# Ledger of designs, part 24: VH-VL binders against Serine/arginine-rich splicing factor 11 (SRSF11)

Target 1, 81 residues: Serine/arginine-rich splicing factor 11 (SRSF11), of Homo sapiens (Human) (q05519r33to113)
Amino acid sequence: EVIQVTNVSPSASSEQMRTLFGFLGKIDELRLFPPDDSPLPVSSRVCFVKFHDPDSAVVAQHLTNTVFVDRALIVVPYAEG
Short names: E, the ipSAE of ESMFold2; O, the ipSAE of OpenDDE; V2, 0.75 times the mean of E and O plus 0.25 times the DockQ between their complexes.

## First folded at step 21 (VH-VL; framework fv_canakinumab)

Design z4 (from y4 with heavy chain S56N, light chain R53K K93R; at its last read DockQ between E and O 0.93; V2 from the best seeds 0.87)
Fold by OpenDDE, fold request of step 23:
Structure z4 (fold): chain C 81 residues (1-81), chain A 118 residues (1-118), chain B 107 residues (1-107)
Amino acid sequence: as target 1 above (81 residues)
Amino acid sequence: QVQLVESGGGVVQPGRSLRLSCAASGFTFSRYAMNWVRQAPGKGLEWVAIISFRGNNEWYADSVEGRFTISRDNSKNTLYLQMNGLRAEDTAVYYCAKDQYMAGFDYWGQGTLVTVSS
Amino acid sequence: EIVLTQSPDFQSVTPKEKVTITCRASQSIGSWLHWYQQKPDQSPKLLIKYASKSFSGVPSRFSGSGSGTDFTLTINSLEAEDAAAYYCHQYYRYPWTFGPGTKVDIK
């Protein structure tokens, strides 16, 4: 039920990511790295999304290669250790 | 060729209900969030509601929360707006609008007019 | 909610003249601002996304700029068919809101 999203635009905050992946299903947890308040300028971010329903995570993977803001997302399953 | 066609508008009295439909074609319906946006006569645009790809999440404007329900049937490529407890201020052209992953609403229907009047 | 304002409310312009429309957000929204055009008796159409990116098929005379709280839509050389209402739209935070619109008429 957890996905990793890479190639996230630095223009997208956790809030926008929550909106986007909220379109896939209810989100239990979302983490964005670097965080919104990071002082370091970054060219790309990584997002982890835990969905309430596992099916949402599966469907979310279909967003791979979907352009969000200015670049194509890569969405893969993420196994938490 | 993306096409959105609204239907179901009409004249109703306050307190009544009405259900709008939006028939979508020309794109994979289930891969996009869908919106309703309305426009009162001579006024601006007002976002009304949005629904997730599979209809498992919904968001509403405060002005319609609790009265309107957005839903979708992906097997029919159709978006719906159930409007209950209609008020005079709900009078507007209601547009179905496709969301392009937050890059704006890239396609709109021609709208359907809802008139609430006693 | 984030409130968008626009100026001017109305503008009557001679063809080939430059048109400037401003949209201001009540708080910073980065570049999460889109512009729409709505011609009389027609549905809105997306013009500019993310403050400055032209949507497909939009004539080059249309451009957008700005970030944070102040945004501008520019029509470099107004055409007769550009008579329309123009709306800004923030997709930064729920609830997503539109500006009140700017009506552009042709002299």
Scores: ipSAE 0.932, ipTM 0.970, lowest interface PAE 0.4, mean pLDDT 97
Fold by ESMFold2, fold request of step 23:
Structure z4 (fold): chain C 81 residues (1-81), chain A 118 residues (1-118), chain B 107 residues (1-107)
Amino acid sequence: as target 1 above (81 residues)
Amino acid sequence: QVQLVESGGGVVQPGRSLRLSCAASGFTFSRYAMNWVRQAPGKGLEWVAIISFRGNNEWYADSVEGRFTISRDNSKNTLYLQMNGLRAEDTAVYYCAKDQYMAGFDYWGQGTLVTVSS
Amino acid sequence: EIVLTQSPDFQSVTPKEKVTITCRASQSIGSWLHWYQQKPDQSPKLLIKYASKSFSGVPSRFSGSGSGTDFTLTINSLEAEDAAAYYCHQYYRYPWTFGPGTKVDIK
């Protein structure tokens, strides 16, 4: 199952998101929007993470309201695709 | 209130093994990644290893990969470092450190000394 | 691997004077740099996170600045208890590395 992570600091690249969510388990896919090479400033990013083990996706939702960099993450299931 | 207490250090000969423990209290242990960091006497800090919340992912410094194994038992609130094939260069104080969601290591233990000497 | 260097290696400073410590990364790390203080015979303590954000309970005389490759830790008015080693730490990319340290003594 895929999780959607919102309210992500623009300071976090896909590298840091992969590290943070790697603390929940092995990641099959991760997509960050806008992507790392986007030149334009944004106020926040959205990240989608697919874990190898579905139980990691359940545990990852406990990171909701956890401050990462400068703001609290919102982590919810994303059931499409 | 957060406490980290390392144990298991001592004097061992090269090639031997040693297991370090770190007892954690005052926080929800299973919600944090945990680190080992070492410091050779009179030298700087060297990151050694980190383990994920449930122990299902781990990372190592090149200097220890293949010889050291980080692990945890969340039912006992304990972090471990199994050190095999010890070398003189592994002589250091070993610190257990709590990872604050990549915002740095916010709490450290007092360390345990490992001396690898003939 | 991202290499961190620190300057100076050592400085002896008169109380109440300003201390400046620099850390340079071998490649850009954004603001993914943290500072630690280690007093003699003690464990390290987190001081500054994300280059410029003070950790809880850190005296206001400590501040951090910089981004990219060049970072500075400043002690505006040195106190006797600030005699310590100071380490920068990058959390940008595995393997996560420390700088070699800067020792600050009181003159």
Scores: ipSAE 0.791, ipTM 0.929, lowest interface PAE 0.8, mean pLDDT 93
ESMFold2, look of step 21: ipSAE 0.710; ipTM 0.918
ESMFold2 (binder alone), look of step 21: mean pLDDT 93; pTM 0.948
OpenDDE, look of step 21: ipSAE 0.895; ipTM 0.962
ESMFold2, look of step 22: ipSAE 0.711; ipTM 0.918
ESMFold2 (binder alone), look of step 22: mean pLDDT 93; pTM 0.949
OpenDDE, look of step 22: ipSAE 0.906; ipTM 0.964
ESMFold2, fold request of step 23: ipSAE 0.778, 0.787; ipTM 0.927, 0.930
ESMFold2 (binder alone), fold request of step 23: mean pLDDT 93, 93, 93; pTM 0.948, 0.949, 0.949
OpenDDE, fold request of step 23: ipSAE 0.928, 0.926; ipTM 0.969, 0.968
ESMFold2, last read: ipSAE 0.777, 0.781, 0.783; ipTM 0.926, 0.927, 0.928
ESMFold2 (binder alone), last read: mean pLDDT 93, 93, 93; pTM 0.949, 0.948, 0.949
OpenDDE, last read: ipSAE 0.928, 0.929, 0.930; ipTM 0.969, 0.969, 0.969

Design z5 (from w2 with heavy chain S103L; at its last look DockQ between E and O 0.94; V2 from the best seeds 0.00; counts 0 for: pae E 2.3 > 2)
Fold by ESMFold2, look of step 21:
Structure z5 (fold): chain C 81 residues (1-81), chain A 118 residues (1-118), chain B 107 residues (1-107)
Amino acid sequence: as target 1 above (81 residues)
Amino acid sequence: QVQLVESGGGVVQPGRSLRLSCAASGFTFSRYAMHWVRQAPGKGLEWVAIISFRGSNEWYADSVKGRFTISRDNSKNTLYLQMNGLRAEDTAVYYCAKDQYMLGFDYWGQGTLVTVSS
Amino acid sequence: EIVLTQSPDFQSVTPKEKVTITCRASQSIGSWLHWYQQKPDQSPKLLIKYASRSFSGVPSRFSGSGSGTDFTLTINSLEAEDAAAYYCHQYYKYPWTFGPGTKVDIK
């Protein structure tokens, strides 16, 4: 049960993403692209989150259209593109 | 209108327990992380604990780890703080606070006073 | 743990004058800093979020600035009702800590 989070502000590091999505439940794995230490300029980030409890992934999709930092998140199940 | 109302404070002896409650209304309680923040008389603010939307994840300040337990009942729109092994240094006004997706604690209750005195 | 310091601890200010309060973090926190106002015998109220964004209903005389380790809260023209304690709060890294507060009184 993996979600894809897009439209993530470049100001949000993996620490902030772990905190925000930790509000939904315990996180088994989190990947942020570009990563925190990337030297590349970026206009947005993509984050993948695997929850310990699959139900957390279902409720996490309610964060779609929630403004985080400066833009609305898009949260969808992983494998839809 | 968002409202948070704490209760359950009082005077207790060291080593005893108290349970604080925070009744929430005016927002969808289950969509927000909730905090406890305390303030010793005449002192500054100290963050105490946070609980996730569904209560599946919680974090604590070092000063209260192992003694305090944050919990919530979303069917009752109520946040709780179970305080065990109370010490004099736990004397404070305890506030519940609503988390606006990491962009501040946008609403606070009026606070409830806990006094730990021999 | 990230330590916040505030300066000054206390200031007494004539009405209509400018008030400047600083907050310094022990490490970079980006813009993950919030400001709260606590009037006497009241609970804290959110004033400025994410370093510089005013919360709803906050008078325009309040502004925030800074990033990284150095942050400033400014009251451009102090009103009598602004007598309060002001706290900075970092939401960058657990545990989320507050500054020790700055008390602002009217001369």
Scores: ipSAE 0.480, ipTM 0.883, lowest interface PAE 2.3, mean pLDDT 91
Fold by OpenDDE, look of step 21:
Structure z5 (fold): chain C 81 residues (1-81), chain A 118 residues (1-118), chain B 107 residues (1-107)
Amino acid sequence: as target 1 above (81 residues)
Amino acid sequence: QVQLVESGGGVVQPGRSLRLSCAASGFTFSRYAMHWVRQAPGKGLEWVAIISFRGSNEWYADSVKGRFTISRDNSKNTLYLQMNGLRAEDTAVYYCAKDQYMLGFDYWGQGTLVTVSS
Amino acid sequence: EIVLTQSPDFQSVTPKEKVTITCRASQSIGSWLHWYQQKPDQSPKLLIKYASRSFSGVPSRFSGSGSGTDFTLTINSLEAEDAAAYYCHQYYKYPWTFGPGTKVDIK
């Protein structure tokens, strides 16, 4: 149900991430770190996505190694807690 | 190698319905979002709708919301656009287009003409 | 929605001359702007992606630049086959919109 996305480009906003993973399924929650309004430049960001349908999380893992903006994403399942 | 072929266009009267199809080949269809984009005669491009990889999410332009429905059958590598309540201003060439993970619509079909007139 | 404008609307150019087309967004869209070329009686084709990245197979005479609200498509040395309409497109925020287009004709 929840995935972790690493190697996210700093040029991608939370809205872009929501759009991208919205291509996989309905999203209940999305968090991006550091946030869009972070004052310091970062080289890479991490995104957590909770899908409404657990099957979407499985499909989302197939985006691993897919180039988004300027780098290949890494998508893995994430266990909360 | 990527190919998109639209069909289903024609001449219809206002208020009628029409269903467009787009046959895709040359890529893994189920791994990409797909779009419909239209172009009125002598005018510019207008985005119409998008559908997610498995069809779980859809977005529409305000001009077609409530009238048009985008859908797909991944087992047939086919994209559809059901158009109801057609209006004269819907007259356009309708293109299906492949999304490349938000880095543009990298491939387009040849388009199919829809003419709505009395 | 984000409104894109283009300048000029129309341009008649002699072959080998430099062509510059501008696209302006109503708000900052970072680099989430793409350019398409549409030749007469043909479907659009992706030309430039993400403001400055040439799509596969695009001749080197085409280039894109800009970020934020102002973007430019440049044809360094126009060829006869470049007669077409050119559209900018923002993929920054729904609904995803196109510019009105710029028609380039050959003198």
Scores: ipSAE 0.832, ipTM 0.948, lowest interface PAE 0.6, mean pLDDT 96
ESMFold2 (binder alone), look of step 21: mean pLDDT 94; pTM 0.958

Design z6 (from x2 with light chain G30R R93K; at its last look DockQ between E and O 0.95; V2 from the best seeds 0.80)
Fold by OpenDDE, look of step 21:
Structure z6 (fold): chain C 81 residues (1-81), chain A 118 residues (1-118), chain B 107 residues (1-107)
Amino acid sequence: as target 1 above (81 residues)
Amino acid sequence: QVQLVESGGGVVQPGRSLRLSCAASGFTFSRYAMNWVRQAPGKGLEWVAIISFRGSNEWYADSVEGRFTISRDNSKNTLYLQMNGLRAEDTAVYYCAKDQYMSGFDYWGQGTLVTVSS
Amino acid sequence: EIVLTQSPDFQSVTPKEKVTITCRASQSIRSWLHWYQQKPDQSPKLLIKYASKSFSGVPSRFSGSGSGTDFTLTINSLEAEDAAAYYCHQYYKYPWTFGPGTKVDIK
């Protein structure tokens, strides 16, 4: 029920990411790297989202190639551990 | 080609209930969040509620929280707004608006008027 | 909530003149500001997304700029059909909010 999202715009905060993937389902946990308060500018970020419902993770993968802000997202399943 | 058509508006007394519908076409309905936005006569726009792709999450403005319920039936490509405990200040044109992954509401219906008066 | 203000409330403009509308946020919203146009007796239409990106089909005379707390919508050369109300909208933080609107009339 965890996905990895890459090619995330640096203009998107963790709250925007939570909103976007909240559209897919209830979220148990979300982590964004680098974090919002990072001092060093970055060109791209990575987001990990744990959904309450495993089906939401499957649906979220369909967001691959969807433009968010200024770039196309890449959403894949992520195995922790 | 995208089309949103609201219905269900009318005149009701305070305390009554009303249910609005929005029929969507021209896009894959289940892949987008949907919004309700209202506009009181001669006033500005006020966001009312938003619902997730499959209806698992909902968000509301404080002004309607606990009284209004947003829902959807993806098999019918229809968005709903159940309005209970209506007040005079709920008088407005109610628009359904498509959400384009937070890049704004890219398509709006023509709206349906709800008038709450004694 | 994040409060948006707009200025001016109203302006009457001669065709072909430049129109400037400002939107100010009570706190930084980065570039998460969208602009809508609403002509009389019509539904709103998306004009500008993310402060400066024109929506599909929007005439080139419309442009947006700004970041943080101060934003501007510009109509380079006003056309008669541009008579409308213009609203800014923040999608940065729940609850989503709109500015009070600016009405542009044709002189």
Scores: ipSAE 0.903, ipTM 0.963, lowest interface PAE 0.5, mean pLDDT 96
Fold by ESMFold2, look of step 21:
Structure z6 (fold): chain C 81 residues (1-81), chain A 118 residues (1-118), chain B 107 residues (1-107)
Amino acid sequence: as target 1 above (81 residues)
Amino acid sequence: QVQLVESGGGVVQPGRSLRLSCAASGFTFSRYAMNWVRQAPGKGLEWVAIISFRGSNEWYADSVEGRFTISRDNSKNTLYLQMNGLRAEDTAVYYCAKDQYMSGFDYWGQGTLVTVSS
Amino acid sequence: EIVLTQSPDFQSVTPKEKVTITCRASQSIRSWLHWYQQKPDQSPKLLIKYASKSFSGVPSRFSGSGSGTDFTLTINSLEAEDAAAYYCHQYYKYPWTFGPGTKVDIK
């Protein structure tokens, strides 16, 4: 039910990530690192998304290697532990 | 070749309803968010609504929220706009547009004209 | 709501001259701005993505620049077929708004 999204453009805020992954389904939780209010320059971001419907998480993994802004996303299941 | 074709426009009186359709072909329809964008005669573009890949989420402009409903049928590759409580200010050409993962609306239909007049 | 303004509203330009169109956002939208061209009696067409990246098939005379709140679309040497309305569009924050447009005519 949770996916990890890496190689996220630093131009993307949690608002853009919530919008993009909201196209896949209802989001229960979303966390972006570094957060929107971080002043530090970064080369990429990591986002964790929990979907209400686990089928949305399966569909979301199709976005792996899709160019978002300037680089290809990596979307994989997030394993506890 | 991506193609979007709107239909269902016409002349209606204020307060009435109209349903627009957009037939999609040339791409995997269910993998893209879809938009309606309108343009009043002689005016600029106004975003109206967007719907998620499977129809689970919908977003609306303030000007239409509560009156318009965006929907889709992925088995028919068709996008819809149900327009209730039509007003003169809703007079416009209505375009359907494909969203390319927030990189812009990369394909647009030819538009269908809705005229709301007494 | 993020308001976009465009300047000028209208310009009439001699062929082969440079055209500059500005778009200003009411708050920072970083690079989340796209440009569209709409020729008379036609549907809009995507020109520039993310402020500066050309969409497929767009002639090299079109370029975009800017970030934050101030953005520019440039046509380096205007052609007759470039007579059109040009719209900026922000995809930074819901609701996703268009600018009011800039009409470019040939003198």
Scores: ipSAE 0.603, ipTM 0.899, lowest interface PAE 1.7, mean pLDDT 92
ESMFold2 (binder alone), look of step 21: mean pLDDT 93; pTM 0.947

## First folded at step 22 (VH-VL; framework fv_canakinumab)

Design aa1 (from z2 with heavy chain A103S; at its last look DockQ between E and O 0.91; V2 from the best seeds 0.79)
Fold by OpenDDE, look of step 22:
Structure aa1 (fold): chain C 81 residues (1-81), chain A 118 residues (1-118), chain B 107 residues (1-107)
Amino acid sequence: as target 1 above (81 residues)
Amino acid sequence: QVQLVESGGGVVQPGRSLRLSCAASGFTFSRYAMHWVRQAPGKGLEWVAIISFRGNNEWYADSVKGRFTISRDNSKNTLYLQMNGLRAEDTAVYYCAKDQYMSGFDYWGQGTLVTVSS
Amino acid sequence: EIVLTQSPDFQSVTPKEKVTITCRASQSIGSWLHWYQQKPDQSPKLLIKYASRSFSGVPSRFSGSGSGTDFTLTINSLEAEDAAAYYCHQYYKYPWTFGPGTKVDIK
């Protein structure tokens, strides 16, 4: 089960995102855009998280409006394809 | 008001086991990661372990990995630390601490003393 | 692991004086550094989060600054009640580590 996280602080790296959503459950895959090594200035990032347990994805949606670093996250289900 | 109350500390011999508890109140326990942090007498703070909201992920300091187990019972608002194979260097005050989505440990208990000596 | 160092180890200060404590990280951690205060015979308390953001209820005389590898905690006009140990803490990368602490005493 995959979620999309928007309004991610540019101060948060893939490692911090992995830690945060690791609080919800085991993560199979995590992608952050723009990536950590992006040379361009970033105002906001988007994160995709694939959880091993679908229940973790459901719980993760409850983080919507939770402040992470300096802004409120938006967490929604993401349908691939 | 947020409250964290540790218990279970005491004096034990090396190689023995001890189980610490931390009773939490004043916040939605299941929505926060929880930590154990220890402090040897007259020394600084050392992070020990963290557990996820639902208790399905755990991380440990290398110094305790394989010997300590962090767990939680959200129905009881309680955090636990099972300590096996205790060593003299494990002697410390053990604090439970609340995580605030990585913005630091915003609340700490008063700690419980664990003394490991022969 | 990321190693944090602090300076000084100990400082004896007269009330109303300015106190400066530094914390250095072995690698860049951006702003992922928090500060804690621990008074004698008490548990630690969060003072500053993300290098420069004061935690709720913290007096305005406490401030934090810095980014990357060098950070500073400042107590502007020390009060007697500020006698304590102060620890920096990185939440940037596992394993999460603390500085060795700085003890501030009242002269």
Scores: ipSAE 0.885, ipTM 0.957, lowest interface PAE 0.5, mean pLDDT 96
Fold by ESMFold2, look of step 22:
Structure aa1 (fold): chain C 81 residues (1-81), chain A 118 residues (1-118), chain B 107 residues (1-107)
Amino acid sequence: as target 1 above (81 residues)
Amino acid sequence: QVQLVESGGGVVQPGRSLRLSCAASGFTFSRYAMHWVRQAPGKGLEWVAIISFRGNNEWYADSVKGRFTISRDNSKNTLYLQMNGLRAEDTAVYYCAKDQYMSGFDYWGQGTLVTVSS
Amino acid sequence: EIVLTQSPDFQSVTPKEKVTITCRASQSIGSWLHWYQQKPDQSPKLLIKYASRSFSGVPSRFSGSGSGTDFTLTINSLEAEDAAAYYCHQYYKYPWTFGPGTKVDIK
């Protein structure tokens, strides 16, 4: 399953997001917007994470309202399509 | 209050095995990634391993891959380190550490000494 | 992997004087650097997170700065209880490495 993570600090690259969400389980795919190589100044980022084990996606949603770096994350399910 | 208490250290011959435990209290253990960090006598800190909230993802330092296994039992609030094929270079104080969502290791145990010698 | 170096290895400082410790990373790590204090015979304690943010309960005399590859921990007026080893720690990229430490003693 895929989750959408919003309100992500601009300080977090895909490496940090992979580390954080790796705390929930093994990750099959991760996409961060804007991407790591984007020079654009943004106030927040959006990340999509696909876990190897679907139960990790369920547990990951409990990170909603958890402060990561400087702001609370919003973690919701995202259906492929 | 948060407490981490390591145990299981001792003196062991090279090539043998040892299992460390870390008893956690004062926080919801299953909501945090946990680490082992070691410090050889008189030396600096070396990260050893991390385990995910539910024990379904683990990473290791290259120096211990294939020999050490990190695990946890969330029903007992306990973190473990199984150390196989011990070498003299594994001699260290081993600390259990709590990961505060990548903001640092905010709580550490007192450490347990592992000595690997003939 | 990312190598951290620290300078100096050791310094002996008169109380109330300024202490400066540097940490240099072998590649850019943004602000993903934390500082720890380890007093003799004690476990490490988190001191500064994200290069410049004080951890809860840390005295205001401690401050951190830097980004990218060069980082500094400053104790602006050393107290006797600050005699310790200080370690930088990068949390940018696996494996998450520590600097070799800087020992600070009281003259």
Scores: ipSAE 0.605, ipTM 0.904, lowest interface PAE 1.8, mean pLDDT 92
ESMFold2 (binder alone), look of step 22: mean pLDDT 93; pTM 0.951

Design aa2 (from z2 with light chain R53K K93R; at its last fold request DockQ between E and O 0.95; V2 from the best seeds 0.89)
Fold by ESMFold2, fold request of step 23:
Structure aa2 (fold): chain C 81 residues (1-81), chain A 118 residues (1-118), chain B 107 residues (1-107)
Amino acid sequence: as target 1 above (81 residues)
Amino acid sequence: QVQLVESGGGVVQPGRSLRLSCAASGFTFSRYAMHWVRQAPGKGLEWVAIISFRGNNEWYADSVKGRFTISRDNSKNTLYLQMNGLRAEDTAVYYCAKDQYMAGFDYWGQGTLVTVSS
Amino acid sequence: EIVLTQSPDFQSVTPKEKVTITCRASQSIGSWLHWYQQKPDQSPKLLIKYASKSFSGVPSRFSGSGSGTDFTLTINSLEAEDAAAYYCHQYYRYPWTFGPGTKVDIK
């Protein structure tokens, strides 16, 4: 039900990620790392998204290789590790 | 060749309804969010509504919430705007626009004019 | 709601001169600002994305700059076909608002 989004531009905050992944459906929870208030410079961010409808998570994986801002996203199911 | 063609505009009295359509071609319609944006005569642009890829999420400007409904039929490559309870301030040219993954609205239709007057 | 203002409202410019249009946001929007051109009796066209990136096919005389709250669109040598209204648009936070527009005419 949770997807992991990597290779996210550091110029995208949780607000923009919520908008983009809202294109797939209603979002129950979204977490962005580093968080919006982190001062640390990073080359990319990681976002986790839980959709209200699990089918949205399946469709969201089609955004893999879609250029968002300046780089292609990687969207995969979240694994425990 | 991306093309967006709006239709369904016209002159109506206050309180009436209209349904606008936007026929899309030249791209995979179901992979893009779509918007309606309006422009009152002689005025600037006003965002109206957006719909998600599959039509399972939508947002509206406060000025139209509860009166307008955005929808889409991906099997017909068509975007819709159902406008109920029309008011004089809804008079505008209505554009449909394609969302390039938040990089802006890269393609717009020619617009359809809605005039609300008695 | 994020309010965008534009300056000037109207500008009449001789050909080949530099045009500068300013957009100011009521709060920081990072680089989440796009510019549109609308020629008379036409639909808007995307011109600049993410404050500074040219959209495909946009002439090199158009450039954008800025981040945060202050943004500038520049036409470094005005051509006759550039007479149009120019709108900034923030895609930072719902609801996504437009600036009021700047009309540019040829003297």
Scores: ipSAE 0.800, ipTM 0.929, lowest interface PAE 0.8, mean pLDDT 93
Fold by OpenDDE, fold request of step 23:
Structure aa2 (fold): chain C 81 residues (1-81), chain A 118 residues (1-118), chain B 107 residues (1-107)
Amino acid sequence: as target 1 above (81 residues)
Amino acid sequence: QVQLVESGGGVVQPGRSLRLSCAASGFTFSRYAMHWVRQAPGKGLEWVAIISFRGNNEWYADSVKGRFTISRDNSKNTLYLQMNGLRAEDTAVYYCAKDQYMAGFDYWGQGTLVTVSS
Amino acid sequence: EIVLTQSPDFQSVTPKEKVTITCRASQSIGSWLHWYQQKPDQSPKLLIKYASKSFSGVPSRFSGSGSGTDFTLTINSLEAEDAAAYYCHQYYRYPWTFGPGTKVDIK
């Protein structure tokens, strides 16, 4: 039920990521790295999304190669622990 | 090639219900969020609602929350808006619009007019 | 909610003149601002996305600029077909509001 999203635009905050992946279903948890309040500009971010419905995580992987803001996302399943 | 065609508009009395439909074609419907946006006569655009790819998540404007329900049938490539408890201020042209992964609403239908009057 | 304002409300412009429309957000929205064009008796059309990126098929005379709270839509040389209402739209935070619109007429 958890996915890892890489190649996330630095222009996208946690809020926009929550909106985007909210299109796949209800989200239990979302973490963005570096966080929004990071002191230094970054070129790319990584996002972890835990969906309420595991099926949403499967469908979310179809967003791989989808352009978000200015670059193509890479969405893969993520095993915690 | 993308087409969105709204239907279901008409004249209704306050308190009544109406269901709008939006037939989509020319793209993989189930891979995009869909919106309803309305425009009162002579006024600006007002966002109404959005629905997730599979219809398992929705957001609404406060002005319609609790009265309107957005839904979709991906097997029919159709978006719906169930409008209950209609008010005079709901009078507007209702547009369905395709979301392009938050890069704006890249395609809009021609709209369907809903008139609520006693 | 984030409130968008636009100025001017209306302007009548001679063809080939430069048109400037401003959109202001009640709080910073980065570049999460889109512009739409709506010609009379037509549905809106996406014009500019992310403050400055032209949508496909949009003539080069249209451009967008700005970030944070202040945004500008510019028509470098107005054509007769550009008579329309223009709306800014924020996709930064729910609810995703529109500006009140700016109507551009041709003198």
Scores: ipSAE 0.931, ipTM 0.967, lowest interface PAE 0.4, mean pLDDT 97
ESMFold2, look of step 22: ipSAE 0.729; ipTM 0.920
ESMFold2 (binder alone), look of step 22: mean pLDDT 94; pTM 0.952
OpenDDE, look of step 22: ipSAE 0.854; ipTM 0.952
ESMFold2, fold request of step 23: ipSAE 0.795, 0.683; ipTM 0.930, 0.909
ESMFold2 (binder alone), fold request of step 23: mean pLDDT 94, 94, 94; pTM 0.951, 0.951, 0.949
OpenDDE, fold request of step 23: ipSAE 0.930, 0.928; ipTM 0.966, 0.966

